# VHH binders against Type-1 glutamine synthetase 1 (glnA1), part 27

Target 1, 342 residues: Type-1 glutamine synthetase 1 (glnA1), of Dictyostelium discoideum (Social amoeba) (q86b00r158to499)
Amino acid sequence: PRNSLQRAIDRLKNKFGISLKGSFEEEFYLIKKGDNNNSSVASLLNSIEKLDHGTFANYHSLDCYGDILEKITNALEEQGLPIEQLLSESGSGQFEITIDYTDIMEACDRHIIVRQTINSIASYNGYIATFIPKPFDGLVGSGCHAHLSLWDTNDSNLTPDANGECGLSLVNQFFIGGLLKHSKSLTALFNTTPNSYKRLKPFYWSGCNVSWGLDNKESFIRIPSSPFSATDGCSNFEIKTIDHTSNPYLAMAGIIHAGFDGIENSIAPPPPTSLFDQSVLNNQLIPSNFEDAIQSLKENHYLCENIGNDISNAFIHVKLAENKILKELSDDDQILKLLELF
Short names: E, the ipSAE of ESMFold2; O, the ipSAE of ESMFold2 at other seeds; V2, 0.75 times the mean of E and O plus 0.25 times the DockQ between their complexes.

## First folded at step 14 (VHH; framework vhh_7qbe_3)

Design c5 (from a2 with I97M; at its last look DockQ between E and O 0.82; V2 from the best seeds 0.67)
Fold by ESMFold2 at other seeds, look of step 14:
Structure c5 (fold): chain B 342 residues (1-342), chain A 123 residues (1-123)
Amino acid sequence: as target 1 above (342 residues)
Amino acid sequence: QLQLVESGGGLVQAGGSLRLSCTASGFTWTMGWFRQGPGKEREFVASISRSGGSTYYADSVKGRFTISRDNAKNTLYLQMNSLKSEDTAVYYCAASMVYYGRHLWSEGDYDYWGKGTRVTVSS
């Protein structure tokens, strides 16, 4: 899968002189192990709620978890990973860490290291770190949103254009057009468990709408605004649906090939949408379950061939088998099983 | 809710020294000192990372002021030497709830503020 990403990177560079840079927003929960836990989902949630007294107590969460968070940041810095930021999220015991953006292969490698480091430090210190997309029905889910930008051979950012729609250059708009065209197939690469689809709901800010727009948290592609968007354009775009069940190398290979299709075929995205514009009704959603997502991928000969037919076939076979096993379990037993995996 | 309480302000002659302290009620990432002189906007003075490994100073105080922190006591310090009349200000303690890998110069980078302690440097 890493070699599949390298081929995608080379393809985009060789044809168009474009390189992709990015980073992941790593969302996760920290659960303190307790003396009297019975290893159920309810006992895990109780441990979080006991330590963190509410969804809106962002400072209280930092105060309760400060020592473990400091150990995590120290470990990442010791490994030479330049942390952009770490913050408390809205879920009880939920946090987000972002490493500085870089060339996309390295960003994927860093994603693996960040997840491994957080798990190791948590375990050593009496915590469980979980990256499960929706571990607790009453709390917000966890994703690993990708922030991406296109760069030329002179290492200049091609993404911004103050005169372009949503502050984006035309080439980046075509890249997004390709992403939207392939969004249903990409969902199979991004969201690979039945649990993933508990997070992917309209109005959960998960990005389920096959659309794009400035600061639109319901869109598959969100364009972050800044004070400089009117003068310099927007420097990056965000894919919100990706979660930690994905293989980052396959997910990003799919992204690159989809964006390549958009540029090569000059695929304009539809008009951008706004979270607050009631005159726009987005009735197109990404698949609501893995079976529909994987079927879309199976039918997408373009993506499967470019990722590699044997890699794609193996991915489809393995994930269908895994999903069948997981679907036999109750929701709680799925969570407990997923804790072994994520 | 994080509380920041400054102390150590007072009247001092030019050329003299003062040490300010700020006790936080809990965990903080970057902490900093800002000041507001008579009739002026509040301005950055100094900042220090949680580890103490990154410190930054405004040019106007560099070499005269030293920022430090004691995380075991949740306390931030500002040692002010060679004080000048232009150092007369209310000094504010600030703290960030977010770990940032960048230098924090702006008031908007800090989430919590103390009520300030007055420093008056006499001629």
Scores: ipSAE 0.637, ipTM 0.850, lowest interface PAE 1.2, mean pLDDT 88
Fold by ESMFold2, look of step 14:
Structure c5 (fold): chain B 342 residues (1-342), chain A 123 residues (1-123)
Amino acid sequence: as target 1 above (342 residues)
Amino acid sequence: QLQLVESGGGLVQAGGSLRLSCTASGFTWTMGWFRQGPGKEREFVASISRSGGSTYYADSVKGRFTISRDNAKNTLYLQMNSLKSEDTAVYYCAASMVYYGRHLWSEGDYDYWGKGTRVTVSS
């Protein structure tokens, strides 16, 4: 799968002189271990420290979790991972850590290391760290949003254009056009368990709409703005649906080949959408379950062939078998099983 | 809510020294000092990471001021040496809720502020 990503990287570079850079927003929960061995989902939820959701909720999160978060940040820095930021997210006991962007192969390698480090530090210190997409029905889900940008051979960012739609260059708009064209197939690579689809719902800011737009948290492709966006354009774009069940190398290989198709065939994306125009937010959705997503991938001969037919067939076979096993479990038993994996 | 309480301000002669402290009521990531002189806008003075290994100073105070912290006491310090009349200001302690891998030098980078302590440098 790393080799598949390298072929995708080489293909984009050789044809167009373009390289992809990125990073992931790593969302996860920390659960304090209790004396009951955490044998039920209800006991796991009760083990999460409750926070006051008033005006100063972020202070209470730091006061309760500061020591474990400091151990996590120290461990990542000792491994040479340049942390951009770590903050509290909306869920009780939920956090987000972002590593500085870099070449996409290294970003994927960093993604693996971040998960391993957080799991190890948490476990050693009496916590369970979980990256499950929707571990608790009443709490916010966890994703690993990818922030991406296109660069030329002189290491100049090709993504921004202050005069372009949503502050993006034309080549990046075509890349996005390709991503949207292939979005249903890409969902199979991004969201590979039944649990993933409990997170992927409209109005959950999960990005279920096959659309794009400036600061639109409901779109598959979000264009983040900054204080400099009006003068300099937008420096990157975000894919919101990716979660930790994905193989990052395979997911990024799919993204590159989909974007390549967009550039090669000059596929313009549809007009962008906004959060304030709710009439357009649900025009088309990504698949609502893995079976429909994987069927879209099966039928997408372009992606399967470019990723590698042997690799794609193995992925499809393994994930269908895993999903069948998981769907036979109760919702609670799925969570307990997924805790062993994520 | 996190509380930041400054102390150690006072009157000092030019060329002299003064040490400010700021006690936080709990855990903080980056902490910093800002100041507001008479008739001036508030300006950045110095910042320090939680570990103490990353410090950043305004050019006007480099070499004269030293920022430090004692996490066991939740206390931030500013050692001010070779004081000048332009150092006369109310000094504010600030803290962030977010871990950042960059230096924090803008007011918008900080979430909590103290009420300030006054430093007056006389000629």
Scores: ipSAE 0.594, ipTM 0.834, lowest interface PAE 1.4, mean pLDDT 88
ESMFold2 (binder alone), look of step 14: mean pLDDT 89; pTM 0.911

Design c6 (from a2 with F27Y; at its last look DockQ between E and O 0.97; V2 from the best seeds 0.64)
Fold by ESMFold2, look of step 14:
Structure c6 (fold): chain B 342 residues (1-342), chain A 123 residues (1-123)
Amino acid sequence: as target 1 above (342 residues)
Amino acid sequence: QLQLVESGGGLVQAGGSLRLSCTASGYTWTMGWFRQGPGKEREFVASISRSGGSTYYADSVKGRFTISRDNAKNTLYLQMNSLKSEDTAVYYCAASIVYYGRHLWSEGDYDYWGKGTRVTVSS
């Protein structure tokens, strides 16, 4: 899979002189191991509720978790991972860590190391860290939102254009056009378990609409603004749906090949949408379950061929088998099994 | 809600020294000092990471001021030596509850602020 990403990177660079840079917003929960075993869903929920007064205030989370978060940040810094930020999210015991953006291959390598480090430090200190997309039905899910940008051979950011739609250059708009064209197939690479689709729901700001727009949290492609967007354009775009069940190398290979299609064929995205525009409410959606997503990928011969037919076929068969095993488990046992995997 | 309370301000003769303190009511990442002189905008003075290993100073105070913190007491310090008349200002304590991997030198980098303590340097 790492080789598949390298071929995608080379393809984009060789044809267009473009490279992809990015980073992930790593969302996760920390669960304090109690004096009881945290192997059941009830035990997990009880651990979180003991530490929370029912508010999701950022300050309360820092007072309760500051020591473990400090150990996590120290460990990441000691490994040479340049942390951009760590903050509390809206879920009780939920946090987000972002590493500085870099070339996409290294960003994927860092993504794996960040998860491994957080899991190890949590475990050594009496915590369980979970990256499961929807570990608690009543709490906010966890994703790993990708922030991406296109760069030329002179290391200049090609993504911004203050005069372009949503502050983006035309080439980046074509890249997005390709992403939207392939969005249903890409979902199979991004969200690979039944649990993933408990998080991906319309109107929960998960990015389920096959659309794009400035600061539009319901869109598959969100364009983040900054104080300088009016003068300098927008420096990156965001895919909100990706979660930790994905293989980041396959996910990014798919993204590159989809964007390549958009640039090569000058695929314009549809007009952008906003949260306050009722047309967003009627837009196409990504698949609502893994079986439909993987069927879309199976039918997408362009993506499967470019990723590699052997790799794509193996991915499809392994994930269908894994999905069948997970669906035979009770909801509680499914979560416990996912804790072993993610 | 996090509270920051400064103390230690006062009148001091030029060339003298003064130590400011700021007590936080809870856990913080980076903490910093800002100041506002008469008729001027508030400006950055110094910042320090939670570990104490990363400090950053405005050029105007480098070598004269030392920022430090005692996390067991939730207290930030500013040791001010070789004071000059232009150091006369209200000094504000600031804290971030977001961890950043960079130095925090802008007002917008900080989430919580104290009410300030006045320092007057006489000739």
Scores: ipSAE 0.525, ipTM 0.809, lowest interface PAE 2.0, mean pLDDT 88
Fold by ESMFold2 at other seeds, look of step 14:
Structure c6 (fold): chain B 342 residues (1-342), chain A 123 residues (1-123)
Amino acid sequence: as target 1 above (342 residues)
Amino acid sequence: QLQLVESGGGLVQAGGSLRLSCTASGYTWTMGWFRQGPGKEREFVASISRSGGSTYYADSVKGRFTISRDNAKNTLYLQMNSLKSEDTAVYYCAASIVYYGRHLWSEGDYDYWGKGTRVTVSS
């Protein structure tokens, strides 16, 4: 799978002189191990609410979790992982950490190290860290949103154009056109468990709409703005649906081949949408379950061939078997099983 | 809400020294000092990471001012030496509750602010 990403990187560079850079927003929960042995989903949620109950304020969460967060940030910095930011998220006990963007292969390698480090530090300090997409029905889910940008051979950012739609260059718009064309198939690579689809709901800011737009948190492709977007354009785009069940190398290989298709065939994205249109009829959604996502991937011979037919076939068969086993478990037993993996 | 309370301001002769303190009511990441002189915009003075290992100074104070913190007391300090008349200002304590891996030098980088303490440097 790492080799599949390298071939995708080489393909984009050789044909168009373009490289992909990015980073992941790593969302996770910290659960303090305690007197309740943490053997059920209810006991895990109770441990979070006992510590962080009362007020949903970033200030309160930092008072409760500051010491463990300091140990996590120290460990990442000591390993030479350049942290961009760490903040409290909307869920009780939920946090987000972002590492500085870099070339996409290194970003994927860093993604693995970040998860390993957080899990290890949490465990040694009496916590459970979990990256499960939807561990708690009443709380927000966890994703690993990808922020991406296109660069030329002179290491200049090709993504922004202040005169372009949503502040993006034409080449980046074609890349997005390709991503939207392939979005249903890409979902199989991004969201690989039944639990993933509990997070992917309209109006949850998960990115379920097959659309794009400036600051549109409901779109598959979000274009973040900054104070300088009007003069400089927008420097990157975001895919919000990716979660920690994905293999980052396969996910990014799929992204590159989809974007390549968009550039090679000059696929214009549809007109952008906004949050104010989120109540409009959205008759184009990503698949609502893994079986439909994987079927879309199976039918997508372009992605499967470019990723590698052997790799794609193995992925499809393994994940279908794993999903069948997981679906035989209750929702709570799925969470407890997934806790061992994510 | 997080509260920041400055102290230690006052009148001092040029060439003298003064030490400012700021006590936070809770956990903070980066803390910093800003100042606003008469008829001027508020400007960055210095910042320090939670660990104390990363400090950053405005050019105008580098070598004369030292920022430090004592996390056990939730207290930020600014040691001001070799004071000049242009150091006359209201000094503000600021704190971030978001961890950043970079130096924080802009007002927008900070979430909470103190009410300020006045420093007057006379000739």
Scores: ipSAE 0.546, ipTM 0.818, lowest interface PAE 1.9, mean pLDDT 89
ESMFold2 (binder alone), look of step 14: mean pLDDT 87; pTM 0.896

## First folded at step 16 (VHH; framework vhh_7qbe_3)

Design d1 (from c1 with H103R; at its last look DockQ between E and O 0.74; V2 from the best seeds 0.00; counts 0 for: grease 25.5 > 24.2, SAP .724 > .668)
Fold by ESMFold2 at other seeds, look of step 16:
Structure d1 (fold): chain B 342 residues (1-342), chain A 123 residues (1-123)
Amino acid sequence: as target 1 above (342 residues)
Amino acid sequence: QLQLVESGGGLVQAGGSLRLSCTASGFTWTMGWFRQGPGKEREFVASISRSGGYTYYADSVKGRFTISRDNAKNTLYLQMNSLKSEDTAVYYCAASIVYYGRRLYSEGDYDYWGKGTRVTVSS
């Protein structure tokens, strides 16, 4: 899959002189190990609730978890990973860490290191770190949001245009048009377990609407604004749906080929939507389960061929088999199994 | 509800020294000092990351002021040397509850503030 991403990167650069840069927002829960070895989902949830009753960016979560968070940030910085920020998220015991953006291949490599480091530091210090998309029905899910931007051969950011729709250049709008065209197929690459689809629901801020817009947390593509957006345009765009079950190299290869299609064929995105716009309530959704997502990918010969037919066929076969096994388990047993993986 | 309590303010002669302290009620990431002189807007003085690896000083105090912290005591310090009359101000302690991998020098970067301690530099 790393080789597939390299071919996608080369294809975009050779045809259009464009490079993709990005970073991931890594969302995860920290669960304190207890005397019962945390052998049930209920015991895991109780461990979180004893330590933290926090909400987004609140002090209570920081006060409860400060020491473990400091060990995590120290370890990442010692490995040369430039942390942009770390904050508490909406779920009790949930946190988000973001590394500075860079060339997309390195961003994917950094993503792997971030997961490994957090898991290792947590385990050594008596915690379980979990990246499961929806580990607890009563708590918010965990995503792996990608922030992306397009750059030219002179290392200038091509994404912003203050005069463009949502502050974006026309080339970036075509890239987004391609992403939206392929969004249902891309979902199979982004969200590869039955559990993933428990997070991907309307009004969960998961981005399951096939739409885009300025600061729209319900859209597949969110355009983050800044104080400088009116003057300088918007510097990046965000894909909301990606979770940690994805292979980042395949996810980004799919993104590049989809965006390439948009640029090559001048695919304009639909008009943007706002978070509470009534058209969002009537919008298309990404597939609601893996079987429908993977079927969309199977029928998408463009993506499969460009990713590599052997690679895409292997991915489809393996993930269908894995999903069948997981779906035979109870919801709780699925979570316990997924804890070993994510 | 993080609490920040400053101490160590007072009257000092020009050219003298003073050490400010700020005790936090719990864990903080970056901490900083700001000040507000008579009839002036509040301005940045200095900041320090929790690890101590990131420090930053306003130009007006570089070389004269030293920021430090003792995380075991949850205490921030400002050593002020070679004091001038223009250093007369109320000094505020500030703390961030979000980790940032950069130097923080804007009021908007900080989430919690102390009540301030007055420093008067006499000629």
Scores: ipSAE 0.666, ipTM 0.867, lowest interface PAE 1.1, mean pLDDT 89
Fold by ESMFold2, look of step 16:
Structure d1 (fold): chain B 342 residues (1-342), chain A 123 residues (1-123)
Amino acid sequence: as target 1 above (342 residues)
Amino acid sequence: QLQLVESGGGLVQAGGSLRLSCTASGFTWTMGWFRQGPGKEREFVASISRSGGYTYYADSVKGRFTISRDNAKNTLYLQMNSLKSEDTAVYYCAASIVYYGRRLYSEGDYDYWGKGTRVTVSS
């Protein structure tokens, strides 16, 4: 799969002189172990502090987990991983860590190391770290949001244009057009378990709408603004649906080939949408289950061929078999099984 | 809510020394000191990471002020030596509840603030 990403990177650079940079927002829960802290989902949930909305709840999680978070940050720094930020998220015991953006191959390599480090440090210190997309029905899910940008051969950021729609350059708009065209197929690469689709619901800010827009949390492609967006344009775009069940190399290979299609064929995205116009949220949606997502990928010969037919066929076969096994388990037994994997 | 309580302010002669303390009610990442002189905007003084390995100082205080912290006591310190009349200000303790891998020197980088402690340097 690294080789598939390298071919995608080379393809984009050779044809257009463009490279992709990015980073991942790694969301996860920390669960303190007890006498038998993986015997049931109820016992796992009891190990998590009660969630209160507001500023006090966010600080309470930091105060309760500060020592383990410090060990995690120290370990990442010792490995030379440049942490951009670590913050408490909305869920009780939920956190997010982001490593500095870099070329996309290195970003994917860092993603693997970050997950391994967090799991190892947590386990050694009496915790379970879980990256399961929706481990608890009553708490927010965990995503793996990707922030991406396009760069030229002079290492200048091509993404912003203050005069462009949503502050984006025309080439980045075409890239997004390609991503939206392929969004249903890409979902199979991004969200590879039945549990993934418990997180991906409309009105959950998960990005289920096949749309894009400035600061639109319901869109597949979100364009983050800054105080300088009106003057300087927007420096990156965000894909919100990706979760930790994804192989990052395959996900990014798919993204590059989809964006390549958009640039090569000048595919304009539809007009952007705003969260303030709720009537637009009845737009097309990404698939609501893995079977429909994987069917879309199977039928997408463009993506499968460019990723590699042997790799795509193996991925489809393995994930269908895994999903069949998982779907036969109760919701709670799925979570307990997924804890062994994520 | 995180509480930050400064202490150690007072009147001191130019050339003298003073040590400020700030006790936090719990865990913090980066902590820093800001100050606001009479009729002036609040300005950055110094910051220190949780580990203590990364410190940053405003140019106006480099070599004269030393920031440190004792995480076991949840306490931040500012040792102020060779004080000048322009150091006269209310000094504020600030803390971030987000870990950042960059220097924190803007007011917007910090989430919680103390009420301040007054330092007056007489000539």
Scores: ipSAE 0.688, ipTM 0.876, lowest interface PAE 1.0, mean pLDDT 89
ESMFold2 (binder alone), look of step 16: mean pLDDT 89; pTM 0.909

Design d2 (from c1 with T30I; at its last look DockQ between E and O 0.81; V2 from the best seeds 0.00; counts 0 for: odd letters H29:W H30:I H35:R, pae O 2.004 > 2, grease 25.5 > 24.2, SAP .72 > .668)
Fold by ESMFold2 at other seeds, look of step 16:
Structure d2 (fold): chain B 342 residues (1-342), chain A 123 residues (1-123)
Amino acid sequence: as target 1 above (342 residues)
Amino acid sequence: QLQLVESGGGLVQAGGSLRLSCTASGFTWIMGWFRQGPGKEREFVASISRSGGYTYYADSVKGRFTISRDNAKNTLYLQMNSLKSEDTAVYYCAASIVYYGRHLYSEGDYDYWGKGTRVTVSS
C-alpha cells in the first residue's frame, strides 16, 4: 500500500506539478486498567467515569491525566515528532493529538508512529489507549481527521484564494469536486469495520453528508477558517470521516486519485453548504454500512485500477471476511474483540 | 476551574530587581507573563513550556528578565533585573491547558488568567 501511495503522489506531481501535504487529528480514549482487569464494556466505562468527570477542554480531565499525557508528549518529541497540539476532547478520557503537517508520505508514516507510541506508553503505564471509532454508545466517537493542502513545485501553497468560494483556489475546488464524486467509494477505504458506521451518523459532527463548506462540521469536506481567511483565503481543507481502521497509505492513495480526477476533468463541487442551512436536509449521505461502501468501491473501476487491481481485490476480500465475522458478535463483544486491534 | 494567583509585586527603585511568583491550582502546559502599563494595552512579557526547554521573551525585556517554573509546586516565576520606569505595570500570569508546539505570545493563546500584581518602578 505504501508503493500505491507513492505512485499516486508521482502521478499528481508529474501531470500537474502538485504535491499534497497534510496531517491527522488523532482522537483516542485513555482507560486506566482497573483491579477487575477491564474485561467488559461496562467496566471500561466505569474506569473512565471514576477517573475523569470532564467534558471537552475540561480542566478536571487534564488534571487527572496530566502525568500520562506528559509521558506521551515526551515520547513523541524524543522521536522527533513535532506535536502541533494536544487537547482534551468532548468524551470523558478522550484526547486529540495533531502533528505538524508535512509531505503526505511522511504524514502517513508519522501517523503510524504516533499510534504505536501512544499504545506503548499507555500500556507500560497501566492504561489502555483505544482508537475504536465508537467504543461507547453514550460517548463521542473517535476519528482521525485529515487536514490537507495542495502545493506547487516552488513550495507555494495552492489551496488558498481569498476571492474563491470558501476561500479556496479553483484547483483546490476541482480537487474537492473529485473527492465528493468518489466519496461513497472512498468511505470503504476510510471506514472498514461495522463499528465505524456507528460513528458516521448525521448530527454527530462525523462528516457523513456528501457536501463541503466553510466550518461545516457535518460535511465530508470541512474548510477551516482562521483569522487570516478573509485576507489570505483558507490554507487547507479537512476530510472528517477517516477513522483509525483505515490503512493511511491506501486511504491517501484513494484521495489523491479522486482529486486527480477532479482536476483533470475540471469537476466543480456542488455549491457549499452551511451547518445551519435548510438545504442540508436534502443532502446525500455516505453509505450507512460497510457492505454498501465496499460495493461502491467494487464498481469504481477508476479508483480500483489506479490504486492497483491486485491491492484493491485483496482489500475487498479480506475486509468482507472480517466484517462477516464481526457482525456475528454482539455490539459489546465486537468492542472487546476490537480493543486489541485499535 | 484553574486558578492563578500572582504575588511579589511592589515598589522598587530604577535599576533594582523584583521576583514575581504565580501559583497555579493544578496542571498547566504553558505559562506566561503579560503586563499592562498606565494608559497602555496589555502586552506579552515572557512564556515558558512545562519542561522549561522552550522560553520566549519580548524584545523589551530580553536579557533583563528570566522566566522559570517549578512544576512540583505548580509555580511560575519572573526574575526582573535592571528595572526601568517603563516596566511599571500590572503583571498578569497566564496559562494554557492545551499543549502547543509553538511559542505562545498573544493574549488569545492563553486560556486562564490571574488577577495581576502591581509593579511600580520609581526613578
Scores: ipSAE 0.500, ipTM 0.774, lowest interface PAE 2.0, mean pLDDT 88
Fold by ESMFold2, look of step 16:
Structure d2 (fold): chain B 342 residues (1-342), chain A 123 residues (1-123)
Amino acid sequence: as target 1 above (342 residues)
Amino acid sequence: QLQLVESGGGLVQAGGSLRLSCTASGFTWIMGWFRQGPGKEREFVASISRSGGYTYYADSVKGRFTISRDNAKNTLYLQMNSLKSEDTAVYYCAASIVYYGRHLYSEGDYDYWGKGTRVTVSS
């Protein structure tokens, strides 16, 4: 799969002189282990509630978790992973770490190291770190939102254009057009378990609408603004649906080939949407379950061939088999099984 | 609720030294000092990461002031040497509850503030 990404990177560079840079927003929960064995989902949720109280939950979570978070940040910095920021997220015991953006191959490698480091440090210190997309029905889900930008051979950012729609250059708009065209197939690469689809619901800020827009958290493609967007344009775009069940190399290979299609065929995206345009939110969604997403990928000969037919067929076979096993488990047993994996 | 309490302000002669302290009631990532002189807007003085490895100073105090912290005591310090009348100000302690991998020099980067301690440098 890493070789598949390298071929996608080379294809985009050789044809258009474009490279992709990015980073992931790594969302996860920290759960302190209790004194006994055989923890249930209810026991895990209760452990989070014991550590996180009050109307000032963001600071209370930091104060309760400060020591473990410091050990995590120290370990990441010692490995040469430059942390852009770490903050408390919406869920009790939920945090987000973002590493500085870089070329997309290294960003994917860093993504793997970040998860491994967080898991290792947590385990050593009596915690469980979990990246499960929706571990707790009453709490916010966890994603790994990708922030991406297009660059030329002079190391100049091609994504912004202050005069372009949503502050984006035409080439980046075509890239997005390709992403939207392939969005249903890409969902199979981004969200590979039944649990993933418990997170991907309208009005959850998960990005399940097949649309794009400035600061639109309900869109598949969100364009983040900054104080400089009006003068300089927007420097990057965000894919919100990606979660930690994905193989980042396959996910990014799919993204590059989809965007390549958009640029090569000059695919204009539809007009951008806002959070207040409910008609778009109600009519065009990514697949609501893995079976529909994987069927879309299976029928997408363009993506499968460019990623590699052997790789794509193996992915489809393995994930359908894993999905069948997971769906036979009770809700609690599914979470416990996923906890071993993520 | 994080609380920040400054101490150590007072009257000092030009050329003298003074050490400010700020005690935090709990965990902080980045801490810093700001000041507001007579007739001036509040300005950045210095900041320091929790590890102490990332320090940043305003040009006007560089070489004269030293920021440090003692995490066991949850205390931030500002050692002020070679004081000038221009250093007369109310000094504010600030803290960020977000970890940033960059230097913080803007008021908007800080979430919690102390009430300030007055430093007067006499001619």
Scores: ipSAE 0.558, ipTM 0.819, lowest interface PAE 1.5, mean pLDDT 88
ESMFold2 (binder alone), look of step 16: mean pLDDT 87; pTM 0.892

